# Ledger of designs, part 10: VHH binders against Probable chemoreceptor glutamine deamidase CheD 2 (cheD2)

Target 1, 172 residues: Probable chemoreceptor glutamine deamidase CheD 2 (cheD2), of Syntrophus aciditrophicus (q2lsl4)
Amino acid sequence: MNSKAIKPSCEYFLLPGYIFMSPEPYLISTVVGSSVAVALWDADSKLGGMLSFLYPFRESSAESTAIYGNVAITYMVRMFREEGAKKKNLRSQIFGGAESDCCEADQIAHENVKTARSVLKKHGIKVISEDVGGRLGRKIVYNTFQNEALIYKVNTLRNSDWYPYDGQGRQA

## First folded at step 4 (VHH)

Design m02 (framework vhh_8emy_2)
Fold by ESMFold2-Fast, scan of step 4:
Structure m02 (fold): chain B 172 residues (1-172), chain A 124 residues (1-124)
Amino acid sequence: as target 1 above (172 residues)
Amino acid sequence: QVQLQESGGGLVQPGSSLRLSCAASGFTFSSYAMHWVRQAPGKGPEWVSSISWSGGSTNYATSVKGRFSISRDNPSKTLYLQMNSLRPEDSAVYYCAKETRFVYSGTYTYFDYRGQGTQVTVSS
């Protein structure tokens, strides 16, 4: 767009294992603990989106879904390119991968962040910012028009963190 | 209030062509991927084709690939399905559907709303 930025009037609440992408300005909200969210943005067209994955890498599986970072990121890059985005204009941001007191969650968190970085690098996509690791969960509000994120760090994630969706994922 | 209205069905002979239309209202049409789904009597729904919100990406079920073509006109808020070389097994009620989310798992596509359908009958 060559006009002044306008505040997005549309909101989307991103669930883990999903990808959302739109040519319209959106505020995309999500929460991540040991999971990771990746924002992808086309600097030319202002096309933006976000994915949220739970597990790092799944190579060549019949059960491949967007819950796996390599599958989700590769699929989203393909979606952007099919809409005319050029790889050189793509920019990414990585969020999440918080460590837990649970040993298994710590390993998954580290591998999720590593996978996001490696898959984006494989596709030649610049990572322009990261807010990863630590011990706190994150509530993220991503603006697809401006490619900016507001991040709120929280000690514990609850069902109410998905407002306006209830605990079953239904829009209020 | 989301509304989808299909039209263009009819009774045709094998080898004929039909073009189905779906008029959309109550949402920003250009922001959503759209699908065609069909259901024959006594059978479950079968996904036929999908198109991204811009029209830059299309997909087809193996059974219709090469014969059907999906397209959209965002200014008029209309989805189309051009059906060529129709076969008796293409006989079904055809529905258009709005997609709310993008999921990599092909068999688990989520639909926000489905229309009332349009009947296609291919008979010799």
Scores: ipSAE 0.011, ipTM 0.250, lowest interface PAE 9.4, mean pLDDT 79

Design m03 (framework vhh_8emy_2)
Fold by ESMFold2-Fast, scan of step 4:
Structure m03 (fold): chain B 172 residues (1-172), chain A 126 residues (1-126)
Amino acid sequence: as target 1 above (172 residues)
Amino acid sequence: QVQLQESGGGLVQPGSSLRLSCAASGFTFSSYAMHWVRQAPGKGPEWVSSISWSGGSTNYATSVKGRFSISRDNPSKTLYLQMNSLRPEDSAVYYCAKETRFVYTGSTTYTYFDYRGQGTQVTVSS
């Protein structure tokens, strides 16, 4: 074996509107259709995480949540900086933004991908890979220790894949 | 094998100070955020304080803000909690905890611990 023989035993399922980050090795699983997931990783410390958002921007609001890409990405960058990560060591990956037969979903998909790219660029964070667009949903399994993602193209996303947990992290 | 060993607790009078220590082993101490959590008899666990992996960021529960100070020494793999102006309501078993995950829902950050030590008893009584 030429790669590190470290297999994360810990798993976390990421819901839209949530951010998950850990210095411990995790397999973070999520599903995205028109929504977008962003992985962020510190090459120095091996600190890794993933966020998932449904909508691109919220101009201003006391109700701002991680369901909006500008809010979610900005907050995740803050989380990494609070843990001492330096921008030069940060790497990002973007997933999702698939088109659908609904015109509104098509617009949101495109704007979500554009927002992820724009906000990451504003923060000076390098995007090292993208798997975006098309018409198929994605199931993603992201390894925070190796900064590697397995992506499965799926024709149909199930509700249980989408919302298996309540808002407090308990299984719904 | 992850091990966390707390020490420094004891019986003290109100207004006194104590310094708690936590010796960590079995993981790369300098790579993880650390926490102090306490549990009083008949009550659930209460988060007390946290410190980032580098020591550059600290946070405190409102009940201890201004009285307690968290610090770490990464070379010696030791976490500390300096407790000043102790009150009877500070009486609890104090636990050292290794942080392994963070969750943010847009308005609240949730912190979870995968490992916790066996604790050290602090009793503040006249």
Scores: ipSAE 0.028, ipTM 0.425, lowest interface PAE 5.4, mean pLDDT 80

Design m04 (framework vhh_8emy_2)
Fold by ESMFold2-Fast, scan of step 4:
Structure m04 (fold): chain B 172 residues (1-172), chain A 125 residues (1-125)
Amino acid sequence: as target 1 above (172 residues)
Amino acid sequence: QVQLQESGGGLVQPGSSLRLSCAASGFTFSSYAMHWVRQAPGKGPEWVSSISWSGGSTNYATSVKGRFSISRDNPSKTLYLQMNSLRPEDSAVYYCATGTRYIYTGSTTYTFDYRGQGTQVTVSS
């Protein structure tokens, strides 16, 4: 039931390179800098999930992992379709891809956002919301019951903002 | 309160068939993926099969693929496992379970929120 959304235990911390999906209400927390998170939601079933990826494209499939945007998004779409979700009912939100003020170009941030948009478009999935770019890191709490995100922006990501992983996206 | 009640186990000979059932209550059955897991004496739990909330997708452990079939009836809130060509190594307590699944690309991990009391399956000649 949706009343499970009020339970303290309905929380999941999403690591970079992971995909999490549930038909039950969850609060999914993640942290993104130049990386990107994508929320996917089925309006009819209230099936919701979020992925987090670090790099845009994996051309070789030999060691494809969800740390690559094209792999992660394609896999999450497959997961939703396997659960019976119809593409017309799917809604997506994109977060992240912040650039560094210390560098002229953070190509990876731009490429990550561009990849998320491109791959979602190829799958025919509507992007209903974006909070991308700029120079601030983001801590995101995504509610799968309401398809709503709370975003906390920071000038510099702290160790606590990387829970449960270190500042490089590695498990602490 | 979530309740899962398995039934249909028994003592059978190798090559026989059994149909397990799991009656669910206390939650919106049609909104959950359902799973069968088993535990043999002296071993940890082994995932056997999963079915999506709609019944549109099913998955099987390599050891049972082609022999077992998972299905569900959402109106009656019942999960089934049809087991054919049973082998001695299929002997275990079979549990139905519900919960969220997530996928790390290259590995599938299933999380179970609730598990029933189990039903014993013994395959012996």
Scores: ipSAE 0.000, ipTM 0.214, lowest interface PAE 12.2, mean pLDDT 78

Design m05 (framework vhh_8emy_2)
Fold by ESMFold2-Fast, scan of step 4:
Structure m05 (fold): chain B 172 residues (1-172), chain A 125 residues (1-125)
Amino acid sequence: as target 1 above (172 residues)
Amino acid sequence: QVQLQESGGGLVQPGSSLRLSCAASGFTFSSYAMHWVRQAPGKGPEWVSSISWSGGSTNYATSVKGRFSISRDNPSKTLYLQMNSLRPEDSAVYYCAKEGTRFVYTGSTYTYDYRGQGTQVTVSS
């Protein structure tokens, strides 16, 4: 809400299948391979957040979770709107969808990026930046105050970067 | 110093209502999601409900959905839990909890980095 020179003091590591947003400035870090991360930002309030999803689309509502791009993006947009953000002020950035040597991962990567673009377009949200595709994994550090991302491309991702989402309502 | 102080618990009959309060201090209350967590004797903690920093989004455990209502008053730094149609199974110590650095809006995973002293709720005939 002040000068762009002010650095966020808080850090958050975003796991696949999770959505995080805060009115406080945060540095949100995540790792994506064939998965996709989407940053969403309100230019007016400087409210920012990021989601990370593994799979493109879930038609059935019975198992809808944030691991699916259509579900995750729709819920993030709803979260921003519930906090008073106006659609015209929302900006998005898309990261990830790297292809691997495995044909299965290649197909998922392509569909994940396509889904992110499609769902954001359906919600009328401007995509102002993309860093997608290729064959390298990405480590991303997103600044919610400035709406800026640092992207580190890597040859390999650790097993922990692919660990399954744990949706059990656990307390810290 | 982060401080959370719960109140409003007591002994009530099945079918009764109670309203729990949590007074918060030592942090910017309006910038954090808040949670209610309960723990029954001999059992682990169970997440009950969550509310976003603005109050615009709420979530409930399946066991309490439709009976409990979470709310907050940011100017007074107070969190509330309205409990209706209480059942013996709701008997527990209820804790107010401040959001941790991780939050899942979809799915069922929540974290908190601080909890209060708790307030005891006993539902018995």
Scores: ipSAE 0.007, ipTM 0.228, lowest interface PAE 9.3, mean pLDDT 78

Design m06 (framework vhh_8emy_2)
Fold by ESMFold2-Fast, scan of step 4:
Structure m06 (fold): chain B 172 residues (1-172), chain A 124 residues (1-124)
Amino acid sequence: as target 1 above (172 residues)
Amino acid sequence: QVQLQESGGGLVQPGSSLRLSCAASGFTFSSYAMHWVRQAPGKGPEWVSSISWSGGSTNYATSVKGRFSISRDNPSKTLYLQMNSLRPEDSAVYYCATRFVYTGSTTYTEYDYRGQGTQVTVSS
């Protein structure tokens, strides 16, 4: 969005398994299918960010990457607190976790959403908005200055909308 | 260019107090959170304290909570760290730091800018 609160040069496309945060106003864009994106915001510090994870949780510390929801959310909360944020002022929004129509036994989308809710609750962070589940992919544009998200539902499913990479290894 | 210049370190005895200062320039100081990070010889950097852009929120590492106090003066573009009841374990080079953007896929903390540091030595 080309609002006076957002500089046109402050746009970022969030890759799956990545975390982005800045006190500068940004429009963060991402695409989620069965994966989940979490926006985190602190009104006092003007700090906003978004993470995108693919898998719900990792019980062992053998690999500490943002591709796992419990790792990504816990790390971002720690980063916000190191930036001076107080837990009571943190607000979160959850997006994604669409269920695949091809796999009757596949529960990863449900587990991703459940993990986001559980980890945020464990950290005492208020979830102020959710756009989760269903069968449609989502394209999200998140404004870190206003803590507002625009969500575009994918009306026609394509392979890259359910997975962050196509068969050629390219991001959707 | 962004510049952060620390001062106020020194050699003191256990139980003493010191006040560190950091003069900032080259960016809109009042728009960014500021941090104190320390590094002792042979050890990695350790986050000490943070303060929000307005000064309304502060956070501290468990090791310094109750003894250190972070503050800022936005008009003068200066960050402070009041250190009370100093212990030998507090001996380190202290850096002020700031972060404009973080992006990554790993669980490591990084700062975009830090100063040259000021040495604090606590010994008898």
Scores: ipSAE 0.248, ipTM 0.561, lowest interface PAE 2.4, mean pLDDT 82

Design p01 (framework vhh_7pa5_2)
Fold by ESMFold2-Fast, scan of step 4:
Structure p01 (fold): chain B 172 residues (1-172), chain A 123 residues (1-123)
Amino acid sequence: as target 1 above (172 residues)
Amino acid sequence: QVQLVESGGGMVQPGGSLRLSCAASGFTFSSYAMSWVRRAPGKGPEWVSTISWSGGSTSYADSVKGRFTISRDNAKNTLYLQMNSLKPEDTALYYCAKGTRFVYSGSSTFDYWGQGTQVTVSS
């Protein structure tokens, strides 16, 4: 077996508002509805990661956290650069932004996808694939050493499929 | 075993400065985002600042932005918080907090807290 092969112990479930990035091979799992996940990968070093955000832009009254797409993407790009990644070797993938029956959620979904595209373009990061929009939620399993994602489209996200939370939506 | 030992607290006048330190041991410090969290008398914990495992990304609560600077020295397994222009409302017990390996949020997610160091800002 290769030392860089993914093992079961190298799995991480990504929560909204978080960035996960590792030089070690990982399978990163997440679920997105109107929210958006972005995978970022360095073709040279095989450094890979994923972020998940709920809102497109940080308002002036809000804290500068990874729950906002403009903040989260900028943080991740900075983290990759700090680890020695060169922009020309960076590749991104965008997932999520599904439209719901609620008009408010539809606006957020569209703005989240637009923000991901806009901020990645601003940083000169090539978007190599997208699986965005529609009406179905997504379960994503992203492989950080191969830069490949498995995407499962679902009509409804259940508690067991959403987060490793207890019955009240709190982290167990 | 994970240990976080804070130091550098004390009493200071409004407008003064303090530098907090957190000595970490028992884990690979350079693989973890680190945070400062504070608890004022009679209040719950308030997130103050987070720094990524490499130091390349930092985030701050709006209440401290422009006044506090978080930094780290991975060779010494030490986290720092430089606090300038201190205000009475900064009075709190300050905790060093460890997150999850290779995870960064810039907010309230932390797996382990140290014992804290007291900061008192009064005239």
Scores: ipSAE 0.222, ipTM 0.576, lowest interface PAE 3.1, mean pLDDT 83

Design p02 (framework vhh_7pa5_2)
Fold by ESMFold2-Fast, scan of step 4:
Structure p02 (fold): chain B 172 residues (1-172), chain A 124 residues (1-124)
Amino acid sequence: as target 1 above (172 residues)
Amino acid sequence: QVQLVESGGGMVQPGGSLRLSCAASGFTFSSYAMSWVRRAPGKGPEWVSTISWSGGSTSYADSVKGRFTISRDNAKNTLYLQMNSLKPEDTALYYCAKGTRFVYSGTYTEFDYWGQGTQVTVSS
């Protein structure tokens, strides 16, 4: 490989409804349409992670899982703080929430973005970057060491567009 | 070259206790969350417990909460599971697992490496 750039040691593909965090440098890849991904980063420790959620709020009858934005973001913020991160050093980035021609998907997309913003604000977490809305899906590669993301906008999301690992160390 | 070696399994009567250990090598142990996963005869893998890289956060499956305690010694690269008030339903092969993926409610977590396992049998 012909580059002097410092590279993360590992790659991870993030599935919807999951949270991934590591103190080690990672390239975290995910795909979002009407769903939303949130990157969270500690400027002091360089601890970084990303979550991907499908729905804004957990109903009282539902399980408390990371598929819901309010649950996922709150859990991730709690984990960062339990690892010693101070609120003043936390930075977030929001991705996704693309609208479609389906009215139901458009409403969910908008509410997902709004929920990410409101929950992060409630926890006092600074949002330093957003790439949200529009009509195009997104492929995201987030670098936890540098707190930077590469975003590829796509008209159609296909099975072949997913990273070949299922996140369990197996090729898909 | 990642290696996870479990020990401490055995036969015990209902209500008894066992302490499992997992010796880790080939990676920076203090940088990764660690988990215990078990597989009972005739069943699929069941997540048991997870501990964060610092030890500051722990999580347990509802079936073991209040009876099992996960802990780690980062200076010794060792993971532990203290098992109290053991039940016949706890009979399984117990695996040490490396992973950094979390979900909030007792859902299966993602692991990238597994040990060989240690057998726990609870019978009268």
Scores: ipSAE 0.032, ipTM 0.426, lowest interface PAE 7.1, mean pLDDT 81

Design p03 (framework vhh_7pa5_2)
Fold by ESMFold2-Fast, scan of step 4:
Structure p03 (fold): chain B 172 residues (1-172), chain A 125 residues (1-125)
Amino acid sequence: as target 1 above (172 residues)
Amino acid sequence: QVQLVESGGGMVQPGGSLRLSCAASGFTFSSYAMSWVRRAPGKGPEWVSTISWSGGSTSYADSVKGRFTISRDNAKNTLYLQMNSLKPEDTALYYCAKGTRFVYSSGTYTYFDYWGQGTQVTVSS
């Protein structure tokens, strides 16, 4: 965050495998490890949203859900277009895809980031920033009013490490 | 504290017109997107239209595009829905909602904040 005032009128905690979008200003909070979050924003209407996916590509035998990056990103672009957003005004940001030494999750993390980049490129959506890779998990607070994200990097993601903001955001 | 009071519903013949109004109080009306949502007999809630806080952007459900017009008067804290070329399938209880949000995981999910009692629109020959 910079010196711009944030208008935290509404807050939403984004769970893995979900897409959230609103024409209202929102602070969208999420946590990602090897998973990836993508923020999408319409510069014209200030329509903003964020998705969080766990796996890069839906296999033909699996149901079509937002846990897969290709499904999630494609559906979010469709949601924005159905609300009147024009592709030329869409901007995206990519977060996550951290590697883990213990679990061989490194390949999934890398493939998640690669999938986010390739699917956004296929849809002609400009990626204006990335905070991806490394070995640290991320806690993200994304402001749809300003298209800005606050990112905290942590060694371990736990439920106790996550605190929601409510009301004026002072007493979490 | 938040109050939304809908009015303007009624019974009309197919092809007729109605103008719905929503009087808002208890929040800064000019700072929020506003929506119209309807619930038809035997069906779940259906989003109809949204207008941005400034009125500069509007969106409509495919079922009402070209027939309905959403507008707002921020000085009067009032939301409007002009409904033309009404069809029997437009029969529903119409709600004024303080903003909407869209959530997807599997299938389609739309979340609405209903604050008013609604106004009944019946289109019948």
Scores: ipSAE 0.100, ipTM 0.560, lowest interface PAE 4.1, mean pLDDT 80

Design p04 (framework vhh_7pa5_2)
Fold by ESMFold2-Fast, scan of step 4:
Structure p04 (fold): chain B 172 residues (1-172), chain A 126 residues (1-126)
Amino acid sequence: as target 1 above (172 residues)
Amino acid sequence: QVQLVESGGGMVQPGGSLRLSCAASGFTFSSYAMSWVRRAPGKGPEWVSTISWSGGSTSYADSVKGRFTISRDNAKNTLYLQMNSLKPEDTALYYCAKGTRFVYTGSTTYTYFDYWGQGTQVTVSS
């Protein structure tokens, strides 16, 4: 009897402004509305990860953080390259960017998707799948070993859809 | 089955150097981020440095930046910490730790640990 590739302990809930990467098989869960999540996968090493960003570009007065799409995607590509991934073997998937009844959220949603596509193209990374736009929020479960995603579309995202982050690892 | 065995500690004068080693077994070493953590007598553990699976990314506590260098040899399943310009406040028991996750948020990278070794003592005396 064969065991599954995904261990029960290899589950991670991704919050906006975070990047997660692991060579171990993980199920990465996230929730996106006007925000965008990008999955990145190395077909050679089976190294996978996901990022979630809220804004397309870093403002001149703000720190360079993963909350901005151009920063987050560029940093994740750097992380994969430092682990030995070759650009030709990298594959990406884009999720989110749903429009709301608010004009501001509609603009941000569109610009977030546009930024994800633009930055990935600039880095020469193939986008193999998209589930973007519309008016429905998304709950996503991404398998880093198989590069497969389950997507649940929801009319309303609730506070209960955000899992509490248990905290940080051992740091100074 | 996971085993981490630290070595290379000792007594050294301020301004001196030491190189710590950690021999790992019982897991696929190249698939895990590794860290050095230290504990001074009567204090809690303080994170010192982390290295990614391949060795491509490294991070350091502000107290050791520019003085310590973390490295790894995946072919030998060994983690290293080169410690230069040692200070009395570097006196501690040094542990290597096996990471389970690599997380980046804001401007900071965090690594979570599931195993620690027995430690190796570093004493900086003057």
Scores: ipSAE 0.015, ipTM 0.398, lowest interface PAE 6.1, mean pLDDT 80

Design p05 (framework vhh_7pa5_2)
Fold by ESMFold2-Fast, scan of step 4:
Structure p05 (fold): chain B 172 residues (1-172), chain A 127 residues (1-127)
Amino acid sequence: as target 1 above (172 residues)
Amino acid sequence: QVQLVESGGGMVQPGGSLRLSCAASGFTFSSYAMSWVRRAPGKGPEWVSTISWSGGSTSYADSVKGRFTISRDNAKNTLYLQMNSLKPEDTALYYCAKDTRFVYTGSKTYTYYFDYWGQGTQVTVSS
């Protein structure tokens, strides 16, 4: 009925390496190429959130940060469990991991998707949908209250709407 | 209209105890994580403690761990901070804050952002 149910003040723009979670309804927007975004949702409480990671696993000598899929997903699951979410009520969605003609991006894209699936499975979290792979980048708009995502596929992976992680945010 | 009203501050000797309260109105209290933040004389704001919307999770600054306990009563729309073993360095204005929970881990560090603060209540610890 209304063109948008969520107020502008309920919007959050998710950067790679960040995790966002709220019991309040939010419209979370992010852009992924070879990177992966994971939405996590508690069907009982309607608690929802999204993370975005760039690399599949933490390197042995690296600090533990949400830039790595295994670290980010584990952090988010812990955050939901600390808020009282029960594993049986948790649902996840995976987005991203697009391949390019660059060998490095293809390798990371594949490993990022594989890591998201593996870590969620290890935590016993049901994956209810995926929009992954292919050659097109994605802009994702995720509704945390309804657990619904709008996905817009883009034909260029290197345009100015990509959000690379630089420790200080991004350059659009 | 969001309103947060802190109370329970006062003067105590080192080793003493105080219980702070924050009465919340104008929003769905049970849907928000709530925090205590303090500002000591000559310093910027310091995060003290956070409690999740359900009360199922709590976190504390290293400076207060083991001494302070955060709690909430969602039926009364009230946030509490029980402060034990008070030290002179705990002297500050204490604010309750309605916050949005998110994590920035640029170097493994949690970052909390607050969208509203109350008027504050003064805690003074002196002999």
Scores: ipSAE 0.006, ipTM 0.306, lowest interface PAE 9.8, mean pLDDT 78

Design p06 (framework vhh_7pa5_2)
Fold by ESMFold2-Fast, scan of step 4:
Structure p06 (fold): chain B 172 residues (1-172), chain A 127 residues (1-127)
Amino acid sequence: as target 1 above (172 residues)
Amino acid sequence: QVQLVESGGGMVQPGGSLRLSCAASGFTFSSYAMSWVRRAPGKGPEWVSTISWSGGSTSYADSVKGRFTISRDNAKNTLYLQMNSLKPEDTALYYCARGYRYIYDSSGYTYTYFDYWGQGTQVTVSS
């Protein structure tokens, strides 16, 4: 009778400090409080991914982890370029960086958002949307096929813990 | 300052059990994925297991799956590794690490990265 929208058949839960990207359609879900998630998408190849980082900046590159925004974003941008993506076709979205109201002001939230913006700008990557700040945690469901995110704001973050699947059934 | 202190290692016979503990301090423990990494004599480091920040998701190296159980107590800032059915090839220095599995594409490539780790605790499995 009528055509229906095609949705991704694969789901992936992104843990804090992880990076995930795929040329295949995925629904990537994550939860962020003071942490920040960044979605990156290539409009040409439909390659999409998301990273989640906890801290803004690490100066040393000798041994680095994706828990730092400058490391995580730089690495993801490099991987998109190694897959043939051109900067003019790259689009990013920033999520998270909520402030805690139960303790002393958490400046990490603000610095995480600022770092995401500055690192993406430094790499010449256009930020097309943001859902950042405030006091509410976020549950994010990102569609890599459409480059669209659904965001649920919550007073308390309930853990939705799923084992990360790396494709091909392989483990590190 | 970040500090990770392992304990619970020792000597055990094949088929025996040990429980390792790691006391964490200097960071918000409940906000980080944690891992166990081991180094056998004459070999490089081998990732053993990772647990999510909340404790709901776990992953294991194929060599230990079904025998080892990773767990955490966020109220106590403590990471655990319950090791059952120990084999001589499990002999290694076991490190508590603040870190995660890093999945950078859907083609099956996975990297394991660590920010901080402890001094290690020795596990020796011999008859």
Scores: ipSAE 0.000, ipTM 0.141, lowest interface PAE 13.6, mean pLDDT 77

